# Ledger of designs, part 5: VHH binders against q9p4d8

Target 1, 280 residues: q9p4d8
Amino acid sequence: MDFMKPETVLDLGNIRDALVRMEDTIIFNFIERSQFYASPSVYKVNQFPIPNFDGSFLDWLLSQHERIHSQVRRYDAPDEVPFFPNVLEKTFLPKINYPSVLASYADEINVNKEILKIYTSEIVPGIAAGSGEQEDNLGSCAMADIECLQSLSRRIHFGRFVAEAKFISEGDKIVDLIKKRDVEGIEALITNAEVEKRILDRLLEKGRAYGTDPTLKFTQHIQSKVKPEVIVKIYKDFVIPLTKKVEVDYLLRRLEDEEDDDATQKSGGYVDRFLSSGLY

## First folded at step 1 (VHH)

Design c13 (framework vhh_6qgx_2)
Fold by ESMFold2-Fast, scan of step 1:
Structure c13 (fold): chain B 280 residues (1-280), chain A 126 residues (1-126)
Amino acid sequence: as target 1 above (280 residues)
Amino acid sequence: QVQLVESGGGLVQAGGSLRLSCAASGFTFDDYAMAWFRRAPGKEREFVAAISWSGGSTFYTDSVKGRFTISRDHAKNTVSLQMNSLRPEDTAVYYCAADSEGYYFDESGYSEYDYWGQGTRVTVSA
């Protein structure tokens, strides 16, 4: 999939391949995070006296990472969704003007607050090595958290591309459901129980297999630190449902662009917003 | 105003059961993790069980695993602790607590929870 070529982005095979690839990244990041205890102090608001910042140590570190990464065009990419959009800065690299693939409001579809809450309250306890603190590892723990959060965010918000592809392919049926504000009807239309079962079965097998890395000699005889069943549960209970929420939220607004053709020219990207900033 | 009101404590024989309930009001209950702590006579407050804001994850101290079950009812804004196979060492004042950040605790079993109930007494006789 090439974001400079819209026809490759909305290709269902390419979308499927991207989702399958993102499973590997998520599982790997969970395995990396699993080496540390839960370390609840990382997530507690005002646990550490950070100057001029209200929030957790993780919130601060993630926001600083996003500020730096925005300067190298990370959030100009249509598949990246920031946790802290207000900290983003303009890139110092040359402009990339990605073609508009998604609707004009695509960057307003953001469930990262829900992802962060689920991650800290549900996911971390399931994958961490223990429930206590590891004071010397708080920074390393938070770095692993950031990798987990960003990969989860990308996977879940990829539902926008799935939704756009569905809108194009399903035609009038989706339009009728949108006009009726039929949330349950849209959810039923986008749900495929056999596909979901295949995803969960594949995750179980990947979780079993990824415990062995021949380049990491010390781990050749060690079982995976994350139970495969926990990975499956996280996808079943959180990743898949949040992806559906993203798809439904995206589709409910999709006809807004049909009512105002000019709005679609500003769709999807920080790039379009930067380009239009001089019009005021 | 924020209130957590515990009920269900009492005297029970070893091997018996009790169900504690905590009624929450004055905050967005569905956004808070809920926990039970206890303070035994002559001991510090210790963690017993916690349940995430969604009810999908639960944590227990080792001494109560398999005997106690924490649950929440979003329609009633309540959290409950079903205590089975009670032992004399379970004798304590039990406290309900709410945390906006999650159900985490440090290795000592204590964390800074936002809101606390006044406690309900549980006595388990030999």
Scores: ipSAE 0.000, ipTM 0.249, lowest interface PAE 15.2, mean pLDDT 82

Design c14 (framework vhh_6qgx_2)
Fold by ESMFold2-Fast, scan of step 1:
Structure c14 (fold): chain B 280 residues (1-280), chain A 123 residues (1-123)
Amino acid sequence: as target 1 above (280 residues)
Amino acid sequence: QVQLVESGGGLVQAGGSLRLSCAASGFTFDDYAMAWFRRAPGKEREFVAAISWSGGSTFYTDSVKGRFTISRDHAKNTVSLQMNSLRPEDTAVYYCAASPLEEYLSYGTYDYWGQGTRVTVSA
């Protein structure tokens, strides 16, 4: 996948490979977070006296990270979506001008507030080493949280590329559903229960392989860092549904950039686009 | 174990029709997207048509739209390509290909390929 070459970004095989690769990052980030207790104080608004800041310790630390990362072009990349877009600063690195591959409103499709809420209320309790406070590790805990949140955000918002690729390839059927504002119809069209089952099965196997310390396999006590079933549950209950929400929200607005004739022709040109680019 | 066997190729005059068939064995056919590719003498392999795992979505290259129709039969584990209004430029070896059912149909990630069946269209 090369964001300078739009045809590689909307290639379904490249999208699939990126999504499979992101599973590894998410699982390893969960393993890192699992070494710490839940530490609810990290997530409570105004728990600590942070100068000139109204929010949680995690909100402050994440916003500072995003401020720094914006200065080194992180959020200039088409696949990165900030939790705090208002804190981003101008990059001091040379500008990269990425071609437009998504609709003009793509940056407005942002479910990070929902991701943050689910992460702190559902995911952390499922993966943390314990439910209490771990006062001597609050900073390390929050750093692990940031890595988890950013990888989840990237994976879930990658649904925008999935949606655009499906819009181009599926043509008239999607256009008809968009015109009818048929949310359930769009969700049904983009859903494949057997594919989702295979994703969950793959995650279970990865969780088994990556979540066990291999140096302990010959001792009397083996410790798994994160239960594979918890990883599967997180994907089934949150990652996959939020990715679908991103796809539906993106598709419902897709005709805003186009007249009906242009939208139909563009969706019909997906295969021709790849053929004309010499990918076959 | 996995096998894709094409049939139905042959010699036909311009304006004629042919029906290609591909018999699949050794994998869970219902879980796979199926496609037809072709390679003309002296040219690179090109995509022709694809059908999703359910048969609910079909995709065609611009040059065959309205002339070719892809379909599948889950009971027989076959995918077919009905080719109408054939032109000399359709002359090629046609290959059947299968891609494991993924979240997204992929033209670049076909895992299984047949040996091909030759189609010659005379003027």
Scores: ipSAE 0.000, ipTM 0.162, lowest interface PAE 14.1, mean pLDDT 81

Design c2 (framework vhh_6qgx_2)
Fold by ESMFold2-Fast, scan of step 1:
Structure c2 (fold): chain B 280 residues (1-280), chain A 124 residues (1-124)
Amino acid sequence: as target 1 above (280 residues)
Amino acid sequence: QVQLVESGGGLVQAGGSLRLSCAASGRTFSSYAMAWFRRAPGKEREFVAAISWSGGSTFYTDSVKGRFTISRDHAKNTVSLQMNSLRPEDTAVYYCAAGEDYYGSSYTSEYDYWGQGTRVTVSA
């Protein structure tokens, strides 16, 4: 997938391959986070006296990372969604102007607040080495959290590309449901239970393979740093449902770009013209 | 559009048990954190327990830890509070609350929807 080539971005096979690869990144980041205790002090608002900041240690560290990364073009990429958009700064590198692939409101679809809350309240307790504090590892723990959060954000918000590709391929059916504001109908249309089952089955196998301590594979017991069943539960309960929420929220607004309310019609944009001009 | 209705209150002797239930109507209940608050006669509303949107995290005030258990059933669109080893000081009107904060919170200001309450009386 190449974001400079719109036809590669909306290819369902390329989207699937990207999602499959993102599973590996998420699992490895969970394994890294699992070496630390839960460390609830990292997530508690005003636990540390951070100058001119009202929030948690993690909120501060993540916001600083996003400020620095914005200066080196991270958020020019269409698949990167910031947790703190208000801290982003002007890049000092030459700008990359990616072709428009998603709807005009795509950058307003942002569930990172939900991701952050679920991560700290549901995911961390499931993967951490223990429930207590580790004061000497606060920075390393929070760095592992940031890697987990950014990979989860990218994976979940990739639902925008999934939704656009489905809108293009199934548009007539989706358009009728959007006009009726039928949230349940849209969710049912975009849901494929067999695909979801295959994702969960694959995650279980990857969790077993990637989380296994190699020194223990020749004993009667196989030990993993993160239980594979916990990875499956996180995807079933949070990653997949939040990805669907992103898709539904994106699709409900998709006809805004099709309205002829302005002096210029928005239908037939670059992506639509490209896809309609081919032999697809 | 979310409406909460509590049930299960009543009179019980000290050491007894009660199960409170809260039924929710609305298409967004499953994405909300849920909580129970109580107000004793002559006192302000106080936090009792909260449960995250997924049901995976639960939080309790110190005075009820080990005695009360909060749970939710997404299929039935309900949240429940199992109250064991009840004490006279647990006498209060119990309120169900729902908010968009996925963690669950002990602050009343974090909850957007409230039930009318159900009365619990614990005799000495």
Scores: ipSAE 0.000, ipTM 0.146, lowest interface PAE 17.6, mean pLDDT 82

Design c3 (framework vhh_6qgx_2)
Fold by ESMFold2-Fast, scan of step 1:
Structure c3 (fold): chain B 280 residues (1-280), chain A 124 residues (1-124)
Amino acid sequence: as target 1 above (280 residues)
Amino acid sequence: QVQLVESGGGLVQAGGSLRLSCAASGRTFSSYAMAWFRRAPGKEREFVAAISWSGGSTFYTDSVKGRFTISRDHAKNTVSLQMNSLRPEDTAVYYCAASDYLEYGLTEDEYDYWGQGTRVTVSA
C-alpha cells in the first residue's frame, strides 16, 4: 500500500494485508503493557499536580508525544489520527503532498475519545499483570499505554479507507441507505460475519504464538503473557465494533462531497442552466 | 460535540400515554448510544431505558419493561421514549443522555452528554 498511489490505498487486498499486519503491532503492544499492574492513578484527572495542565498523567504524556511527533510529519500521514489535535505543531520537514483518497471531512472522523475510554475502563483491566498501583513504574506503564492507544487508533480509523473502498464498489446500494440515514442498513451492508470470524480465529492463533516464549520449556515461562482469549474479546467487543462506527460515520456524510455534482446533473449542466435562465 | 434537547413532557392521567423525544445535533449523531434517565423530586437520577449506537439493541429497567419503548429515527436523528400505562410513580424529570461508549451504559457516569430534562407529571 502506497499513499502516493491512490489505486493501491483503496485496493481491498492491500487494505486487508495492512489490517492483518496491524494485528501484530497491537498484540505486541498489549504484551508490553501486560508486564505492569493496572495503575489506576495514571488515568485519574488531576491525580498529579502537573503545571498548567488539566487532565490525567496519561493525557499529559500522550499530548507531549503527539506534539513532538507532529514536528516530524507523523500526522501528515493519512492513516495517523491524533488524540489531541490542538497540541500539534508545524512540521520542520519538507511537506509531502499525498493525493486525496478520502472525503473532505475525513479528518473530522475521530473516535479517539471512545478508544481512550474503552482502553482505560476495559482493555487495561483485561491485560494488566494485576490490579492496584505500581508507583515505581508509572512512566514505563504510561509509555506502554501510548503505544497501545496509537496502534488501536490507527487500526480503528483505517475503517475510513474500508468505507471509501466499499462506497466505490457498492455505491448505488450505499447511496440509497445514506439518503434514508439508515444506520442499521449501512451496518448490515458493510458487515461480513465470515470475515469477522476469520479475524477472531487468526487473533487467537497469533495470541497463542506471540504471547509464549517457546525456548523456555518445563519452566514457569511457558504461560502466555496475555490470555489469547482476552485479545479476541477486545477485538470482538471493541476494535471491530469501533471500526464499524468509523465506517458508518464516514458513509453518513459521504454524499456531502457529491452535492454540487448532483445539483449540476439535475440542472442538466452549464449549458442547460444558461438556456433555462432566458438570458440568451 | 453533541447537544441534546428533550420535548414531549407534560401532565397526563394514570393509565395514559406520553411520547418523549430527544433531538441530537451533530453530523454523526446517529452513531451515539442513547439513554433516558429520570429524577423524581428529592431523589437521585435513575436509569430508565437505553438503545445502542446502531439501534440494534435496547435495555429497560424492570419497573418500565413492557410499558415503555425506546426507539431511534435516523432521518430526524432523534431518540424517543414511548410511555404507556403511566403510573403516579413515573412522575419525574426525564433526561436524554448520549454516550461516546460503543454499547449503552446503565449508570450516569457512562454518559458524556446530557439534556436539560423534560417534566412528566402523572396524576392519580
Scores: ipSAE 0.011, ipTM 0.423, lowest interface PAE 8.9, mean pLDDT 83

Design c4 (framework vhh_6qgx_2)
Fold by ESMFold2-Fast, scan of step 1:
Structure c4 (fold): chain B 280 residues (1-280), chain A 123 residues (1-123)
Amino acid sequence: as target 1 above (280 residues)
Amino acid sequence: QVQLVESGGGLVQAGGSLRLSCAASGRTFSSYAMAWFRRAPGKEREFVAAISWSGGSTFYTDSVKGRFTISRDHAKNTVSLQMNSLRPEDTAVYYCAADSTWYEESPYEYDYWGQGTRVTVSA
């Protein structure tokens, strides 16, 4: 996948490969976060007297990270979605002009508020080493949270590329559902139960593998840092459903960018539309 | 009317080569993943190879990796499977399929199918 080459970005095989690779990053970040207690104080609004800031310790630290990273072009990349878009600064590096691959409103599809809520209320309790406070490690805990949140955000919002790729391959079916505002019908059309089962099965195997010591003998009890079943549950209950929400929200607005309805329904129209836009 | 038509099957000696072709009519499949499946006598359809809609990604089952090459020509609306170093166990009816959404190894995810072309590899 090359974001400078739109045809490689909307290739379903390349998208699938990227999603599979993102699983590894998410599992690794969960394992890193699992070394710390839940530390609820990190997530409580106004728990700490942070100068000139209203919010949680995590909100402050994440916003500062996004401010710094925007200055080195992180959020110029098409696959990065900020939690705090209003804190972003102009980059001091030379500008990279990525071709527009997604619809004009793509940056308005942002479920990071939902991700943050689910992360703090559901995910952290499931993966943390314990339920209490860990005063000596609040900063390290929040740093691990940021890595988890950013990898989850990237994975879930990658649904925009999935939705665009499916729109170009299934335009006729999707256009009819969009015109009817049929949310349930769109969700059914983009859902593949066998693919979802394979994702969950693969996550279970990866979770088992990543938490084990390869020097342990076959007959010894192997203890994972994060229960593999918890990783599977997080994907089943949150990652996959939020990815579908991103896809549905993206598709419902997709006709806003179409000058001619016939163009969206034409099989093979992606190449013609990209060539006519002057992106090649 | 949408049709996929396979060609290039036949009898070949072990170690030989064959090139299968699939021609699509009635619709352009440039936005679809294309795949080859096969069914050996007494077995179910199994995945062989797939190519993404752009041609940028290719996927193979382990038993054919390094021996088979899948390719596509968008202008001719054709997908091809170059089969090298053929083995008797490659004997099967080979089917061309077009996936309406994702590349998949499950035959149930493909909306369009050809009638198949027979490949026989003799020892």
Scores: ipSAE 0.000, ipTM 0.128, lowest interface PAE 17.8, mean pLDDT 81

Design c5 (framework vhh_6qgx_2)
Fold by ESMFold2-Fast, scan of step 1:
Structure c5 (fold): chain B 280 residues (1-280), chain A 123 residues (1-123)
Amino acid sequence: as target 1 above (280 residues)
Amino acid sequence: QVQLVESGGGLVQAGGSLRLSCAASGRTFSSYAMAWFRRAPGKEREFVAAISWSGGSTFYTDSVKGRFTISRDHAKNTVSLQMNSLRPEDTAVYYCAAEPYYESGTLSEYDYWGQGTRVTVSA
């Protein structure tokens, strides 16, 4: 996949391969976070006296990271979605102008508040080394949290590319559901229970493989750093459902960039976006 | 877009061995489960063997269990079927296929299929 080449971005096979690669990053980041205790103080609002800031230690640190990273073009990339869009600053590097591939409202599809809430309340307790505080490692713990959050955000919001690719390939079916405002029908159309089961089976296998030290190949009884079943549960309960929410929210608004009399000309819209990228 | 190309078929006498290979081009199949199917003249397609995305799990049909071994090489984007102790009943066109693992979305896509490679086992 090349974001400078729109035709590679909306290829469903390339999207799938990207989603599979993102699983590796998420599992790796969970393993890094698992070395620290849950440290609830990191997530409590006003736990620490941070000057001129109302929120948690994690909220502050994440917002500062996003402020800095915006200045070096992180959020020029179409697959990066900020947790705190209002703190982003103008880049001091020359702009990279990626071709438009998604609908005009794509940047308004943002479930990061839900991701943050689920991460702190459900994911951290499942992967942390223990339930208590670990005061000597608060900063390192929060840095691991940021890596987890950013990789989850990227993976979940990648649903926008899935939704756009589905709209192009299945336009007639989706358009009818959008016009009826049929949220449940859209969700059913984008859901494949057997595919989801295979994803969960693959994650279980990856969790077992990646959670063990590869240099200890002669050791029979190796403990995983994160329980593979926990990784599967996180995907089943949160990652997959939130990805579907992103897809449904994106699709419900998709006709805002189209007119009803042009519904049968979906390929024309795609071509116009491709041509506007300066590539043709 | 995606091509699965089988090779290694041919004529072999009963009791002999053949190694089939399937090379994927156009994309990587690291996230796919790979399988071999076969179709004998006048019969419907039947399952032969499958290997999981990681290579950690394999499955075989009863008639080939202990004689055939499926393996994969992620770096070369290939899947192989080592066929030992071949019997005339193994005569068929052999197809490799890929099962996608897709996060979400209505892909009613059937397995990706190669064009097939012919195996003939003489008595």
Scores: ipSAE 0.000, ipTM 0.225, lowest interface PAE 14.4, mean pLDDT 80

Design c6 (framework vhh_6qgx_2)
Fold by ESMFold2-Fast, scan of step 1:
Structure c6 (fold): chain B 280 residues (1-280), chain A 124 residues (1-124)
Amino acid sequence: as target 1 above (280 residues)
Amino acid sequence: QVQLVESGGGLVQAGGSLRLSCAASGRTFSSYAMAWFRRAPGKEREFVAAISWSGGSTFYTDSVKGRFTISRDHAKNTVSLQMNSLRPEDTAVYYCAAGYSRYTYLSPSEYDYWGQGTRVTVSA
């Protein structure tokens, strides 16, 4: 996959290979986070008196990391989606002009606030070593959280590339569904239950392999640092559904680039359909 | 300092027009959706119009569709609301907002920055 070559980016095989690789990063990040207790103080708004900041310790630390990384072109990359776009600074490096692969509104497809909510309420309790506080490890815990969040964000928002590739390859049927505002039809078209089952099966095997300490093979009980079933549950309940949401949201607006003069479509058809999806 | 400053409000007769402008300073909003909300005395803020970060998509509440037009100038960091065929029920304080809009463009909670508001009074 080469972002300077659009044909390699929109190749479904290359996209699939990238998604498979991202599984490893996510699993390893979960294993790193699992060494710390849940530490709910990290996520509580205004728990600490941070000067000129309203939010959680994690919100502050993540926003500062994104501010620094924006200055070295991280968010010029088409696959990077910030959690706090309002903190990004201008880069001091020369601009990289990647060919436009996604629709003009692609940067508005951002589910990171939902990812953050699910991460703190569902994922952390499932993977953490315990439910209490570890005051002396707050910084290390938050750094592990940032790596989990950024890898989840990249994986989920990669659905934009999947959606664009499918729009190009299956155009006429997708166009008809978009015009009808058929969210259920679009979701059915982009869903492959056998592929999803294979993803979950592969995750279970990877979770068993990566999460088990080989030095424990001679003990009575072998325990992984993160239960493989929890990794599968996270993908089944959150990663895959949010990826589908990204794809559906992207596709519902895709004709805006094709029909720039359609004032009725631009005036709220997409918004009306999305509100009916039950997410809000 | 991040500031959104509205201008262009005032008193106008029913059927008249006003153009509201919002100037952003202190921060680049080129990656942000921008929106107009309004609040009548004793009521909650309600959505009026929004424009996507690219300017390629616009959204309007049903009561203003066809009468109001939202636009933006990326070079000047400004968003404007052209209000035509004004009605007495359009009387409110109008607020400019900027945020990384995700899902609806319609909720105040999707916006991180807000102006102080500009008053629009439409007489019968």
Scores: ipSAE 0.000, ipTM 0.117, lowest interface PAE 15.9, mean pLDDT 81

Design c7 (framework vhh_6qgx_2)
Fold by ESMFold2-Fast, scan of step 1:
Formats: structure tokens, C-alpha cells, sequence
Structure c7 (fold): chain B 280 residues (1-280), chain A 123 residues (1-123)
């Protein structure tokens, strides 16, 4: 997939390949985070005296990372979604003009507040080495959190590309459901239970392969890594449902980019948007 | 202020079942991780099971996995512990605990506690 080539971005095979690769990043980031205790102080507001900041240590560190990364064009990329859009600064690097492949409101589809809440309340307790504080590692812990959060955000918001590709492919059925504001119908249409089962089965096998230390079969003195079943549970309970929410929210607004009473031109808007970029 | 009230304790024979319930009042229950801890005679308080604020994640100590099930009912503002295949070593006072935001398996991390309900499993 190449974001400078729109035809490669909305190819369903390329999207699936990207999602499969993102699984690896998420699992490895979870394994990295798992070396530290839960360290609840990292996530509590005003736990530390941070100059000119009222939030948590994690909120501060994540916002500073996003501020720095925006200056090197991270958030110019169409697949990166910030947790703190208000802290982003102008890039000092030359601008890259990525062709528009998503609807005009795509940047307004942002579930990062939900991701942050779920990460701190559900995911961290499930993957951390222990429940208590680990004062000597707070900074390293929060750095691992940021990697987990950013990879989860990218994976979940990639649902926008999935939704656009499905809109182009399934147009007529989706348009009817959008006009009816049929949230349950849209969710049913975009859901494939067999595909979801395959994702969960693949995650279980990857978790076993990546999280398994062969030496544990011969020695019980080494601490265990993230349990594969926990990774599957996180995807089943949070990653997949939030990805579906992103897809539904995106699709419900998709006709906003179409002309009045022009919903029958199911893929015309994409082609016209691409051509209007001046590339052809 | 969050208040926690346990119920459902009692006497049961080995191999039997018992359901403990914890009713929460005071604050928005859905924002709290809820847990069950137990303290056997002469022993330290130990973790048994926890459920996240959303109810989406559950955690168990190894000795009760497959036998105990924690669940919550948001409409009734309750958390329950279904205990099956009970063993004499499960004899303890069981405590309901709540914490805001996190699942924690260390009792020192929980801010709110019930008074406990006694469970006695006879051989």
C-alpha cells in the first residue's frame, strides 16, 4: 500500500495485509509493556507536579510526543490519528500532498478518547507484569504505553479505509441503509463472522508464537510474557468493536460528500475527488 | 461515597456451589473496577477475581480458574461471584472491593471495601 497511489490504498487485499501487519506491531508493543507493573500512578490526574499541566503523567508525555511528531509530518499521513489534536504544530519539513482517498470529514472520526479509557482501565491490567507501582520504571512504562496507544489508534481508525472500500464495492446496499439511518443494518452488512473468527484464531497463534519463551518448558524461574488468550480477548472485546464503530460512524456520514439526490452514483465521488487533485 | 454490601455467604459441602453478590451505592458504578478478595483463618488477604468497569474483562487467580465466574449487572448495580466445585481450602471471609479505573489484583490498591461475607466449605 502506497498513500501516494490512491488505487493501492482502497484495495481490500492491501487493506487486509496492512491490518495483518498491524497485529504484529500491537502484539510486540503489548509484550514490551508487559515487562512493567500496572503503575496506576502514571494514569492518575495530578499525581505528579508537572509544570503548567493538570492531567496525568501519561497524558502529558503522550501530548508532548504528538507535538514533536507533528513537526516531522507524522499526522500529515492519512493513517495517523492524534490523541490530542489541539497540541499539534506545523511541520518544519516540506509538505507532502497526499491524494485524498477518504471523505472530507474523515479527520472528525476519532475514537481515541475511548481507546485511552479502555487502554488504562482494561488493557493495562490484563497485560502488565503486576498490579502495583514500579517507581523506578515510570518513564519507561509510559513510553511503552504510548507505543501501545498509537498502534491501537492506527489499527482501529484504519476502519475508515475499510469503510470507504466497502462503500465503493457495495454502494447500493450501503446507500439504502445510510438513508434510513439504520445503524444495526450497516453494522450487520459490514460484519463477517467468519473473517472475525479467523482474525481471533490468527491472533491466538501469533500470541503463542511471539509470547512463548521455549526456556519456560525447562525452567519455571522466568516471568511469563503476555498470555495469548488476553490478546484475543482485547481484540474481541475492544479492537474489533471499536473498528466497527469507526466504520459505522464513517458510513453514516458518507453521503455528505455527494450532490443533493446523487446517492445513486455510488463510486463517482471517489473518482471525481481523485481527478480534482490535479494528478490527471 | 461508595458503599459495598456483600451477601450470599454460608455453609456448603465440598463440590457444592454458592453465589456471592455485592451491591454498590453512592457513585456511578460503571466507572469502577470491582474485585473479590478472601482471607482464610491465619492467612493474608488474597485476590480471587476482578471485573473491569465496562464488564468486558475478567481476571482470576489460578486456584479458582474454571470454578469461579465473576459477572456484573449494570441495571441492578451489582457484581456477583458464582463459585462452583467448592473445596475446603476455599473457606474464607470474602470481600467485595472497588477501585476507579483499573483492575488491580493487589488489595492495597483498592479504596472501597465491603465488610465481608463468610464462606465455609466442609469436607
Amino acid sequence: as target 1 above (280 residues)
Amino acid sequence: QVQLVESGGGLVQAGGSLRLSCAASGRTFSDYAMAWFRRAPGKEREFVAAISGSGGSTFYTDSVKGRFTISRDHAKNTVSLQMNSLRPEDTAVYYCAADEGYYLDSWEDYDYWGQGTRVTVSA
Scores: ipSAE 0.000, ipTM 0.117, lowest interface PAE 18.9, mean pLDDT 81

Design c8 (framework vhh_6qgx_2)
Fold by ESMFold2-Fast, scan of step 1:
Structure c8 (fold): chain B 280 residues (1-280), chain A 125 residues (1-125)
Amino acid sequence: as target 1 above (280 residues)
Amino acid sequence: QVQLVESGGGLVQAGGSLRLSCAASGRTFSDYAMAWFRRAPGKEREFVAAISGSGGSTFYTDSVKGRFTISRDHAKNTVSLQMNSLRPEDTAVYYCAATPDYFEDYSYPSEYDYWGQGTRVTVSA
């Protein structure tokens, strides 16, 4: 995938490969986070007296990281979505002019607030080494949280590319559903139960495969870093459903980019022209 | 239920060409990836080529890149494999396979839900 080449970004095979690669990143980040206790104080609003900031220790640290990363072009990349868009600063590196592959409103599709809530309330308790506080490791714990959150955000919001690719390839069906404002119909059209089962089966296998490393085998009698079943449950209950929400929200607005001065585009001709031109 | 039927196999001399076709019946495959695998005498089944459901992505094993071309016709519900510059090493039974088009590794036989019975290709030295 090359974000400078739109045809590679909207290629379903490249999208699939990226999503499969992101699974590995998420699993490894969960393993890193699993070495620390849950440490609820990290996520509690106003637990620490942070000057000029209303929020949790994690909220503050993540916002500072995003401020720094924006200065080196992280959020200029079309696949990165910030948790705190209002803290982003201008990059001091030369600008990269990425072609627009997504709809004009793509940056407004952002479920990071929900990701943060499920991460702290559901995911952390499921993967942490214990339920108590680990005060000596608060900073290390929060750093691991940031890696988990950013990889989850990237994976879930990648649904925008999936949705755009599907819109181009299945335009006639999707356009009809958008015009009817049929949320359930759109969700049904983008859902494939066999594909979802394959994702979950692959995740279970990847989780188990970590036990085949010789160094990991020496720790078989020590509690597993992250139970494979927990990884599967997180994807089934949160990652997949939130990715679908991103796709549905994106598709519902997709006709907004049609030209007001061109009646054929407003009537769905834009989509028909793309399909007939052989874009996909 | 879906059935895949291969055709176009046969005997051909080294350096020659053959076109294999796979016809799908029972339902449309517009959202399925389709692939060709082959099994040479005395060897295990290996990946040859795949095409995404949309037809926008194609994948090839290194040994056939530049010689083989996979394509599909959604209206006819068929996938084809154009084989050029054939070598004796290409002698095998060729199988058509289909699977849903997302989050799968195109090169693994275990990823495919539907399989044809195969068509034999023999390339004379």
Scores: ipSAE 0.000, ipTM 0.220, lowest interface PAE 13.6, mean pLDDT 81

